# VH-VL binders against AP-4 complex accessory subunit RUSC1 (RUSC1): the designs that were tried, part 15

Target 1, 145 residues: AP-4 complex accessory subunit RUSC1 (RUSC1), of Homo sapiens (Human) (q9bvn2r522to666)
Amino acid sequence: DVGHLVLTTLCPALHALVADGLKPFRKDLITGQRRSSPWSVVEASVKPGSSTRSLGTLYSQVSRLAPLSSSRSRFHAFILGLLNTKQLELWFSSLQEDAGLLSLLYLPTGFFSLARGGCPSLSTELLLLLQPLSVLTFHLDLLFE
Short names: E, the ipSAE of ESMFold2; O, the ipSAE of OpenDDE; V2, 0.75 times the mean of E and O plus 0.25 times the DockQ between their complexes.

## First folded at step 7 (VH-VL; framework fv_ixekizumab)

Design r01 (from q03 with heavy chain D59Y, light chain F99L; at its last look DockQ between E and O 0.10; V2 from the best seeds 0.00; counts 0 for: pae E 10.1 > 2, placed apart)
Fold by ESMFold2, look of step 7:
Structure r01 (fold): chain C 145 residues (1-145), chain A 120 residues (1-120), chain B 112 residues (1-112)
Amino acid sequence: as target 1 above (145 residues)
Amino acid sequence: QVQLVQSGAEVKKPGSSVKVSCKASGYTFTDYWIHWVRQAPGQGLEWMGVINPRGGSTYYNQRFKGRVTITADESTSTAYMELSSLRSEDTAVYYCARDEYDSGWYFDLWGQGTLVTVSS
Amino acid sequence: DIVMTQTPLSLSVTPGQPASISCRSSQSLLHSDGYTYLHWYLQKPGQSPQLLIYEVSNRFSGVPDRFSGSGSGTDFTLKISRVEAEDVGVYYCMQSIQLPLTFGQGTKLEIK
């Protein structure tokens, strides 16, 4: 089952990648310091003026899903949605190109900080691994576990 | 068996320090942040601070201004809380509690508590 | 700091009857991510606290369905549909939308 494989292997792997080198807390616009997570990265990446409209639409869809009780489940649902809409490579590419956002969210030792600066091969390798997924058609249930 | 086991009760004099240990077993230590919460006799719960064991990052309640130090040893799966310059008002039960990295910041497992008594 | 206020502070109930505990926060616990960071714990006599309800209304594993949580924004309620002897203890609400994490004063539930 392709949904099971994506949820048990790809989603955890991408979650770990996005978590690498995240600052542990950051000031939120609304209330105060909040713990950073890969979902925080998704949230920040789709703020007005910083993303394509289609990514913002997916974020809004996932944010409305009441059964998702954890940031990990919300992050996984976002990845599943990116696969369904063939936007996985687009999201990672746009994230890696946003230097202001990366400096806000990540320590200099984080994957995306290194990929933008001292180790640009990291960015190339990631996008090459993601590209085959962009040509596949997925119909995944966003509430899948 | 998934558990947090804390060190035993302590009696301390004012002005000294205490270090309470919290040993995790039955789960991956670095997947959970460890919080410290205290409860004075007959009183409510007070959050003291938190550590991410993976990188050692810590965040403290400012009420304790520099008196609290939280550490973790990944190799022994043990977190520590040290409270210095003890006062009689620090007499309390001290709990450790775990919080999954991606949770909504709630504690699904607590240690048994460690009574620290500060008396002259 | 976000102040959490519980009412009542003490509640005496006969077995089989309902109980209700209110928790109010000094500011909204609804985060821009769409989740509300309000949780409930029970501390039974002589024990450490244990999780009952997370994120307003979700029962933690092993918690009986006679426990339910509700509310939004700044006003929250824990309900026990039929109190049993094992439910005796002190109930705490906790906010986790910002540091420092803060608890309500506690509500002691006892049997008549």
Scores: ipSAE 0.006, ipTM 0.571, lowest interface PAE 10.1, mean pLDDT 85
Fold by OpenDDE, look of step 7:
Structure r01 (fold): chain C 145 residues (1-145), chain A 120 residues (1-120), chain B 112 residues (1-112)
Amino acid sequence: as target 1 above (145 residues)
Amino acid sequence: QVQLVQSGAEVKKPGSSVKVSCKASGYTFTDYWIHWVRQAPGQGLEWMGVINPRGGSTYYNQRFKGRVTITADESTSTAYMELSSLRSEDTAVYYCARDEYDSGWYFDLWGQGTLVTVSS
Amino acid sequence: DIVMTQTPLSLSVTPGQPASISCRSSQSLLHSDGYTYLHWYLQKPGQSPQLLIYEVSNRFSGVPDRFSGSGSGTDFTLKISRVEAEDVGVYYCMQSIQLPLTFGQGTKLEIK
């Protein structure tokens, strides 16, 4: 089952990647600081004016899925959605190019920070790995578990 | 099952203090902030304060003029709300509520409530 | 403090008919981050409040699709397309753009 494979291998791997070097906290509107998560990265990446309409739509869709009760499940659903819409590479590419977001959410030693800075090959390699997935057709249930 | 379970009803004298507990289960306690909201009989909801169980940072509604103390014990996954110098006006049902941390600042989970009655 | 004003404070609705509740804030709940920090809760009789809508229009898990939220800036609306008996209770709007968090007065919904 492709869905199972994606959820048990790809999603966790991407979750770990997005979590790498993530600052534990980001600026909070109310209290000054709020915890960070890979889902927080998704959220920040699809803010108005900073992302494509399609990514924002997917975010909105995932955020409205009632059965998703954890940030991890939402993140996974988002990944599934990216696969369905052939936007996985696009999202990661956009993430890597968003200097403001990276500065806000990641430590300098994080994967994405290094990829943008001293080790650009990391970015290239990641995108090359993800690119084949963008040519495949997925019909994954976002609620698949 | 994800839930917040609060301590039982309290009857207190004016001038005394009350400490209500809120035990979290079914999720990682430190992943969510715990808020306290009270509701006087037949009245609306009033936010009292919040705590970040990770580190214990607190923020209070200044309307309570320092009478509220919120704490959290990570080892027991329990949050506490202590209200001192109790008055009859403090008679209310007190709720703890979980902050959905990864989205907006809203309460996706509530305790069952604790009635605190202040009477002479 | 941000003042939240709900209208009406009481609403009696025939089952199957629609209902609408308004919530107005004393200042804009739209933040520069693009999100609007307005949420709706329902407190059924004898129960704790429960989340219905978060961030204006997002239906929370388990909430029937007959519930919908809309609005912007300072004016918000909660709509129930077809009121059912289980919808009886007090509805509250809440802002979370700044501390202290504040609620509307509540709107009591009853069935005719």
Scores: ipSAE 0.025, ipTM 0.654, lowest interface PAE 5.0, mean pLDDT 90
ESMFold2 (binder alone), look of step 7: mean pLDDT 94; pTM 0.961

Design r02 (from q03 with heavy chain G55Y; at its last look DockQ between E and O 0.06; V2 from the best seeds 0.00; counts 0 for: pae E 10.9 > 2, placed apart)
Fold by ESMFold2, look of step 7:
Structure r02 (fold): chain C 145 residues (1-145), chain A 120 residues (1-120), chain B 112 residues (1-112)
Amino acid sequence: as target 1 above (145 residues)
Amino acid sequence: QVQLVQSGAEVKKPGSSVKVSCKASGYTFTDYWIHWVRQAPGQGLEWMGVINPRYGSTDYNQRFKGRVTITADESTSTAYMELSSLRSEDTAVYYCARDEYDSGWYFDLWGQGTLVTVSS
Amino acid sequence: DIVMTQTPLSLSVTPGQPASISCRSSQSLLHSDGYTYLHWYLQKPGQSPQLLIYEVSNRFSGVPDRFSGSGSGTDFTLKISRVEAEDVGVYYCMQSIQFPLTFGQGTKLEIK
């Protein structure tokens, strides 16, 4: 069904895209482990002062789902939620417009860094590919995984 | 090709030191942690320590009591592990391993291993 | 230090039959970030270890789907649904919630 295709194709593809060129988050050996992943990009993108209220609400919903035990599962659930609320294009466009956040999270060779700088057509192509998904209606179970 | 290639086997006397190298290729050396793990003959795996090549920070398993020193050379994309005051029980295969980007401290790439034999 | 205990220490399995390996930790491996830091490696004869499963249940790239991991807290299991000859070797669980990183004793899988 449509949920299975989204989980097996779209979610892994978007996970790989968001992971491309992410700075390896510094693991502080004295104060414990901190990690960097596409889920940490979601977390940073929805913090107060950086996001729309509706994206923060979805983040809070996903972060409280106890059966989601991995950062990958949480990222996939967030994508499913974006589809259900027609916010997929909005999230990617808002992420691409936040230059300060991108410089904090990504190496210069990452997709979003290139899309903002040397290869701006990457941004346009991504949003064009995502646009049809923003007009479709989805009712996906966030725990489907 | 993404790989970790280690230096060759060593035979050492008790009380001496050994330095094993681990050369990374096919990826950005400073974006990943390098760990060292050893395995005595017929035994399990024992974590020795880790280095962040970008910042030079290290942490060690205290059971080695300061005998282990881990370093990295960015210009050659090579990590090193030096074990001093060798004893016969240090006879083991020594592995380097890379800590994956999207991870919680787990190793997605291992070197081929270096046998260090300590004998009188 | 967190002690990792594997059972059994050895298995002899007929090809095509299932296998199950247990791993128990002396402390919970569930971090306050909501993730559980338990991983599985296979060391085939004469080879370096290779990653099979990370964070309890996620198969690493190229790992066949006959391998699966499960568990929570302190109690974890690796299952092979249909053992093949290439699966022979020693299986290790590892915790990474705190330093020093520690491994189980290993479980040797042999083909009958």
Scores: ipSAE 0.006, ipTM 0.509, lowest interface PAE 10.9, mean pLDDT 84
Fold by OpenDDE, look of step 7:
Order: C-alpha cells, then sequence, then structure tokens
Structure r02 (fold): chain C 145 residues (1-145), chain A 120 residues (1-120), chain B 112 residues (1-112)
C-alpha cells in the first residue's frame, strides 16, 4: 500500500528534516503549541502573504480534522495532503525561501538555515528529491495511520 | 553598555500588588526574550514567566495561578512583572534576565534584582 | 515539570583543589534539534546569577577555562579544575527544553 509506505518512510524522514535545527519554542503570537514542532512550522508557513492559497486551505482542512490530536499526526496529514495536491516540492521550496520564517523558527545550524546560507546545495538536492513526487498522483486519506 | 536595570526595592502589604520594571539598554530590545526569576531569602531560583517583546506574547509558570502579568514596552525597552494578591511567601528578590532569540535558551544577562518584601 | 536534582547541596573545597557538581534531570534534555538544553549559573554572594556554561559544555564569554561542563541525556556535571576564592557562591543548573523552566536546588561552594 502506497499510504503505508508514505507513512513509514517518507513522513518520518520529512518530519525529521523539518525538525532539524528547530528552536525549542514557538516565537510568535500564534501559540497553540508552546514547544516547537514540525507542525508549528506548517502553521507559521501558511500565514497570510507567506504561502499560496491552496496551502492555506490544506492547513485549514487538516486543522479541523478532530481525529488528529497530536502535532505529529497533523504534520503527517499535511504531508499526505501535499502529496494529494502535488504541492510537496512547492511547500518545501516556499519554506526555504522564507528568510524571516527560518530565522524565527530555526537555529543557524539547522538544515534549512544552512541550505539558505552556506550550503545552498542542500536546498537543491532536497527539491530534486521531492520533484518526482509531484508528477505522481496520490489519493491518500489524510486520516490514514 | 549592555545591561538590565531593575526598579528599586518594594515593601507591600498582603493582598496588594507589586510591579517591577526592567529596563534594557545597549542592545536591541526585541532580539531577546525577557524572563522573570525570583529567589526567596536563602532559597533557590524559581522561573516565573517570559515575554517576547517583539510580539508581546507571554508564558507563565502555572504555579502562580494567574497572579503574574508580564508586559513589555518596546518604546522604552522596558519589561514589567506584576504580581498580584501578594503573600508573605512572595517575599523574594525578583530578577529579569534576557534570552536571545537565536541562542540556546539560556540567560546571558541578568538584572541586579529587586527585593520585594511582603509583610503585614 | 522537569525536576532538576543537584548533588551535593554544599561543598567545601581547599583552594587549588578540584570540585565537581552533579545535576540530574527527571527527563532527557536532548531536543530533536540535536542540542541539549542544560545550563549552569553561578550566583556569587550578594550578586545576581551569571551564566557559566550553556548547552552542557560551552563556556560563556569571560568564563575561565578551569570551568567545564559535561554530560548527556539526564546526567550532567560541572567541574572546576582548580577552585579559587572567586568561585565561592551557589551554582545552579537549569533546563530550558520546556516550560516551565526549572532550576536545581543549588550547590553552595565554600572555601576551606
Amino acid sequence: as target 1 above (145 residues)
Amino acid sequence: QVQLVQSGAEVKKPGSSVKVSCKASGYTFTDYWIHWVRQAPGQGLEWMGVINPRYGSTDYNQRFKGRVTITADESTSTAYMELSSLRSEDTAVYYCARDEYDSGWYFDLWGQGTLVTVSS
Amino acid sequence: DIVMTQTPLSLSVTPGQPASISCRSSQSLLHSDGYTYLHWYLQKPGQSPQLLIYEVSNRFSGVPDRFSGSGSGTDFTLKISRVEAEDVGVYYCMQSIQFPLTFGQGTKLEIK
């Protein structure tokens, strides 16, 4: 099952990647979570003016799913949604381009901070790895566990 | 010079409130969170809460059950800590301390402390 | 809340001799970002606390090299290779991996 593969391999990998260098706590007014998490990065990334309308819609949809009670589950669902809408590369690209968000959420030694700074090849490699997923058609249940 | 300068000692009656100020200078006020830590006489350190001067967002130690209010005035680079419903147990030296946004969440600068004495 | 436990609570050291203070946390202080949020402060008599070590083993600016920090997970140690008179005070460990931030009880260091 494709969903199972995504859940057991891709999602954990992306979760770890987004968590790399993440500061311990959120540093904005929107504090549903006191401690930083990959989900908190998602929340920050979909603020008005920082993301596409479609990403905001997906975030809204995931946020309203009652069965998703953990930040990890929500992040997972968001990734599944990105795959369904062929926007996985787009979201990561937008995240990497948001200097303000990165400085706010990540330590300088974090993957995304380094990718934007001294190691731009990291950004390129990541996007190249994600790009093939954008040409595939996914129909994943956001509540798939 | 980089420093945090706090307001002077206070003597308060039980049930009253106290508001301690912490003025920052020598650095960009909004680049650091301001924490409040108190120390009862002869005791250890107790974290009270924090404010993000950039946004005004706060978080408090729930042990204080809502008696603590932390604010910040960017225009004056001053943080405030108000403690209400004072009790004798609130007698302590109150410290403000800064925590840099891009650092490891430690206090690299402290105020000189403000003694608050609560007595009937 | 994360409980920070220091041992000993007091120690008397002859000048020039080493000192060691232990700090144990009730849960791991290693964050997913790869950093460990354990810090050490010294409060000299009549003064405000001052940062000594941040993130387990990094000496803060101006801190003598006789101070060193080590540890991982839940067990941490502050060491002074050669205690000097100016090292007198109360040492505190602190965790900052989650709110509320919590301190150890403090370890009072005196000179014999």
Scores: ipSAE 0.022, ipTM 0.676, lowest interface PAE 4.4, mean pLDDT 91
ESMFold2 (binder alone), look of step 7: mean pLDDT 94; pTM 0.961

Design r03 (from q03 with heavy chain V50E; at its last look DockQ between E and O 0.06; V2 from the best seeds 0.00; counts 0 for: pae E 7.0 > 2, placed apart)
Fold by OpenDDE, look of step 7:
Structure r03 (fold): chain C 145 residues (1-145), chain A 120 residues (1-120), chain B 112 residues (1-112)
Amino acid sequence: as target 1 above (145 residues)
Amino acid sequence: QVQLVQSGAEVKKPGSSVKVSCKASGYTFTDYWIHWVRQAPGQGLEWMGEINPRGGSTDYNQRFKGRVTITADESTSTAYMELSSLRSEDTAVYYCARDEYDSGWYFDLWGQGTLVTVSS
Amino acid sequence: DIVMTQTPLSLSVTPGQPASISCRSSQSLLHSDGYTYLHWYLQKPGQSPQLLIYEVSNRFSGVPDRFSGSGSGTDFTLKISRVEAEDVGVYYCMQSIQFPLTFGQGTKLEIK
């Protein structure tokens, strides 16, 4: 089914993308967490003033789902939620536009750092690839594994 | 003074649930992750899970198979650990511990521990 | 899960003599960031664990310089240059490189 396909292909790919060039550890006064993960990027991205209300709501929902006991599972659930709400492109767009967040979380050689700096085409290409997913209607169970 | 103060000892029946509290003071509660570690009588230490008090993000030891629920209340600077479907093997002292902000997940501050006894 | 193995499990030491505790991990605790996530705790009788050493060799604040940590990769050692009565308790190593966090079995140190 669609959920299985998303979890076995899209989610791992996006996880790898968000993880690319991610600093292993960081100082974060908001999260209090040193270790970095794609989920920690999600957490940092939904700070007040850096994200839409809907993204914050989705984060809150996912972060409090008891069956999701790992950062990876939470990240996947967040992606599923973004698909359900047609906000996948929006989140990645907002992430790429947050220079402060990117400088904090990513190495200069990371995908997002390069996309914002020397290779802006990377950003454009990513958004173009994600855009079609925003016109599709998903009804994915966030707890689907 | 920087400290973690836990709730008192509990005596529970098998199959029931227990909820232990851990109140933080002397520091900014949301700047540190709270972990729960238990110790059966005469045994070693077992990590149960963690919570980010800011936002409530959690990670759990899968060995507990979903029986553990960790929560935090920012307004009271208190973390909670609930263990359901209690068994005699769950008899232990339960500790909360602070993950120091600049640490690599080491615990620089511990609660005094809470004894939970599960018996028929 | 990463298995932490301590040796010995018990140690009886004459005051003033040195002590050494080994901790071995089932996989390397060296992270790609260059740090090694191995820590030592002491649990004195009737008390909560307390941090002694973090990241292999860093003494926590208030910890006497009699305590030292060393090692790399998968093999680590906690040393006490001159054991004192107040050092009695159970020593635990812990890894925090990945979930779940895991502890060694503990090493009980007693005064001879």
Scores: ipSAE 0.029, ipTM 0.636, lowest interface PAE 4.3, mean pLDDT 91
Fold by ESMFold2, look of step 7:
Structure r03 (fold): chain C 145 residues (1-145), chain A 120 residues (1-120), chain B 112 residues (1-112)
Amino acid sequence: as target 1 above (145 residues)
Amino acid sequence: QVQLVQSGAEVKKPGSSVKVSCKASGYTFTDYWIHWVRQAPGQGLEWMGEINPRGGSTDYNQRFKGRVTITADESTSTAYMELSSLRSEDTAVYYCARDEYDSGWYFDLWGQGTLVTVSS
Amino acid sequence: DIVMTQTPLSLSVTPGQPASISCRSSQSLLHSDGYTYLHWYLQKPGQSPQLLIYEVSNRFSGVPDRFSGSGSGTDFTLKISRVEAEDVGVYYCMQSIQFPLTFGQGTKLEIK
């Protein structure tokens, strides 16, 4: 079924994409500090002062789901929620437009850094691949894993 | 099928080097750090070092610094550990293990282990 | 280096009875980020280690609920509520609050 394909193919692919080129945490000051993750990107994208406050309700919903035990599961649930509310393309578009956030989170060689600056076709290709999903109606269970 | 598959057992003479491979499959190689842990016969586990496959940054247990080199090849999804100037106390099973990028350095997947025997 | 001390080093348990393994660290494993970096592994005979419990008390996926972890600071416990034959092996605690990562010396669990 479509929920199974989304969870087993789309969500892992988007997780890998968002992880590409993420800056590591600062080791020099504290040993054992948690490393950056795609869920960290979601958190930063909805913080006060970002251009994407409309997504804050979904973030709050996902972050409080007790059965979600890992940052990967929370990221997947966020993607499922974006599909249910037809905001998947919106979230990626808003992320790519936020140059300040991208500079903070990503190395210059990361996908979103390249898509923002040196290789804009990456952004357009991503959004074109995501656009068909905006036509479909989804009713996915956020705890579906 | 998510797995780490290591190279086969080796017999080495003192003073030589060994290079053990660890091939990842079924997951995105660059999403996980690779660690190396060894276990001498009848002994416990000893962490040797780690590598971030994105960019190749490493950290080593200082007991092995200078003798251990950890590398990764993104194109083949394979990590390597090379131990030089081998001596008999280096006889052990060598494991690779992965650490999820989002985790607090705990190993959710281990290779099958590679026995390295150092003897004349 | 942080020294991890396990007790007992060996235990023999009748099937169906509980078992308890203690792990003490030479320094606190509670990091200023609020997480406690202590983990438990099982190495069954002839196998690689496998993750049981991460961050003190969280069971890894597929680990039976008869395994539980508890503790704080420097004092931690792994409990098996009802030992089964498949639980035989060596149990290790590990700290990951600082490099080098270090393990306890292991606790061998056997049935009889």
Scores: ipSAE 0.014, ipTM 0.575, lowest interface PAE 7.0, mean pLDDT 85
ESMFold2 (binder alone), look of step 7: mean pLDDT 94; pTM 0.959

Design r04 (from q03 with light chain S32Y L101Y; at its last look DockQ between E and O 0.85; V2 from the best seeds 0.00; counts 0 for: pae E 9.7 > 2)
Fold by ESMFold2, look of step 7:
Structure r04 (fold): chain C 145 residues (1-145), chain A 120 residues (1-120), chain B 112 residues (1-112)
Amino acid sequence: as target 1 above (145 residues)
Amino acid sequence: QVQLVQSGAEVKKPGSSVKVSCKASGYTFTDYWIHWVRQAPGQGLEWMGVINPRGGSTDYNQRFKGRVTITADESTSTAYMELSSLRSEDTAVYYCARDEYDSGWYFDLWGQGTLVTVSS
Amino acid sequence: DIVMTQTPLSLSVTPGQPASISCRSSQSLLHYDGYTYLHWYLQKPGQSPQLLIYEVSNRFSGVPDRFSGSGSGTDFTLKISRVEAEDVGVYYCMQSIQFPYTFGQGTKLEIK
């Protein structure tokens, strides 16, 4: 089953990629600090002025799903939603182009920091690897686990 | 089976340094953050700092500023805590503890502890 | 730093009787993500601490159902419905809403 393969292979791989070089905490306007995770990268990437409207809609949908009780399950659901709406490549591309966000969230040695500056071929290689998914149509259940 | 095994007890002179190891086994090392907590004899618990083994980022309790360094070696699944400029007040049991990267903000596994004694 | 205050600091209980331990924080431990970052640990004599209750009221795997946690905001309680000999040790609450993580002073439970 295609949903099973996405959840057991693609989602963990992308989770590990987004986690690479992520700072332990970032500033949180209410509490002063918030624990960083791949889900916190999603949250930061879709704030007003940092994303397209359709990415923000998906984030809002996932964040309101009560059965998703962990940050990992929310991250996986966001990936599933990106596949359903054909926005996976768009999200990674927009993330890689946001220098302000990357400096906030990542150490200079993280994948996305390197892709932005010292090793730009990383960005190109990631998008090329994601490209085959851009022609497929998915109808994945966001509560899939 | 799943465990954190720490290096043995140490006796140190004031002004020296100590490096305690914490070896993880039975689980995926990079899925958990490693924290360090100490306990002086007859006292409570004091958090010292944390490392994310994925990429090596750290955060420290400012009470130890400049004296504590936490590192990790992914290839050996081992975390290290080094405390420099030792004083007699640093005599304590030092624990490592794990915290799941994405679904935990609590310590579900602790090492056995390492007694560090600082005396002249 | 968030100050965690436990009461009582020591408790002597006859086997089979209930016990209750209070933990108060200097600020709310409820985060806007919906989680409350308050946890309980037990340190048995000569051992390292072990997780007992996480996120206020969830028992960790293998913890007997005679242990329960409750509370909200800044005021939390650990209860043992029927104390047994194996429950002796020092109980600590911990907040993990922000660094540095901080613990209560500990409550030593002894059998009378």
Scores: ipSAE 0.006, ipTM 0.577, lowest interface PAE 9.7, mean pLDDT 85
Fold by OpenDDE, look of step 7:
Structure r04 (fold): chain C 145 residues (1-145), chain A 120 residues (1-120), chain B 112 residues (1-112)
Amino acid sequence: as target 1 above (145 residues)
Amino acid sequence: QVQLVQSGAEVKKPGSSVKVSCKASGYTFTDYWIHWVRQAPGQGLEWMGVINPRGGSTDYNQRFKGRVTITADESTSTAYMELSSLRSEDTAVYYCARDEYDSGWYFDLWGQGTLVTVSS
Amino acid sequence: DIVMTQTPLSLSVTPGQPASISCRSSQSLLHYDGYTYLHWYLQKPGQSPQLLIYEVSNRFSGVPDRFSGSGSGTDFTLKISRVEAEDVGVYYCMQSIQFPYTFGQGTKLEIK
């Protein structure tokens, strides 16, 4: 089953990638210092004015799914949603291009920080790996476990 | 089995440094953050800091005024806590503990503790 | 820093009788993700702390059902319906909504 394969291989890999070099907490002017997670990266990436409308919609949808009881499950659901909407490459591309977000959430030695700066090949390789997934048609249940 | 095993007891002089290790086994080291918590004799628990083993990002309790350094070695699944400029009031049992970085911000596993005694 | 205040600091209970420990935080522990990051630990004599309850009311694996947690916002309670000898130790509440994580003073439970 494609959904099972995605959840057991792709999602964990992307989760680990997004977690690489992630600072433990993020400073927020309104909410204060909040713990970071791959899901919090998603949240930060889809703020008004910083992302595409479709990504924001997907975030909102996932955020409202009550059965998702963990940040990990929400992150996975978001990835599934990106696959369904053929936006996986787009989201990672946008993340890598957001210098402000990267400096806020990641160490300079983190994957995305390195990909943007000292080792651009990392970015290129990642996007090339993700690109084929954008031409496939997925119909994944966001609540699939 | 899933466990955190810490290094043995230490006796230190004031002004010196101590480095305690915490070796993880039975689970994926990088799936959890490692925290350090200490407990002075007969006292409560005090959070010292945290590290994300995936990349080594850290955050510290400012009460320690920069005396704490936490590191992690993914290749050995071991976290370290170094406390410098030791004082008598640093005498305590030091614990490492894990929590999953993207779910449940609680400590589901603790090390056995390491007694550090600071005395002249 | 978030201040965690436990009451009482000590209690002596006859086996089979109930016990209740209160924990109050100086600010709400409700996160914008909808979860409340208040947890309870037990430290038995001579041992490391162990998780009892996470996120207010969820019993950790292996924790007897005589333990229960409740509360919201800034006020939380740990209850033991029937105290047993093995329940002796110091109970701590902890918040993990922001750094630094902070613990209550601890509540020492003894058997009469």
Scores: ipSAE 0.153, ipTM 0.773, lowest interface PAE 2.8, mean pLDDT 91
ESMFold2 (binder alone), look of step 7: mean pLDDT 94; pTM 0.959

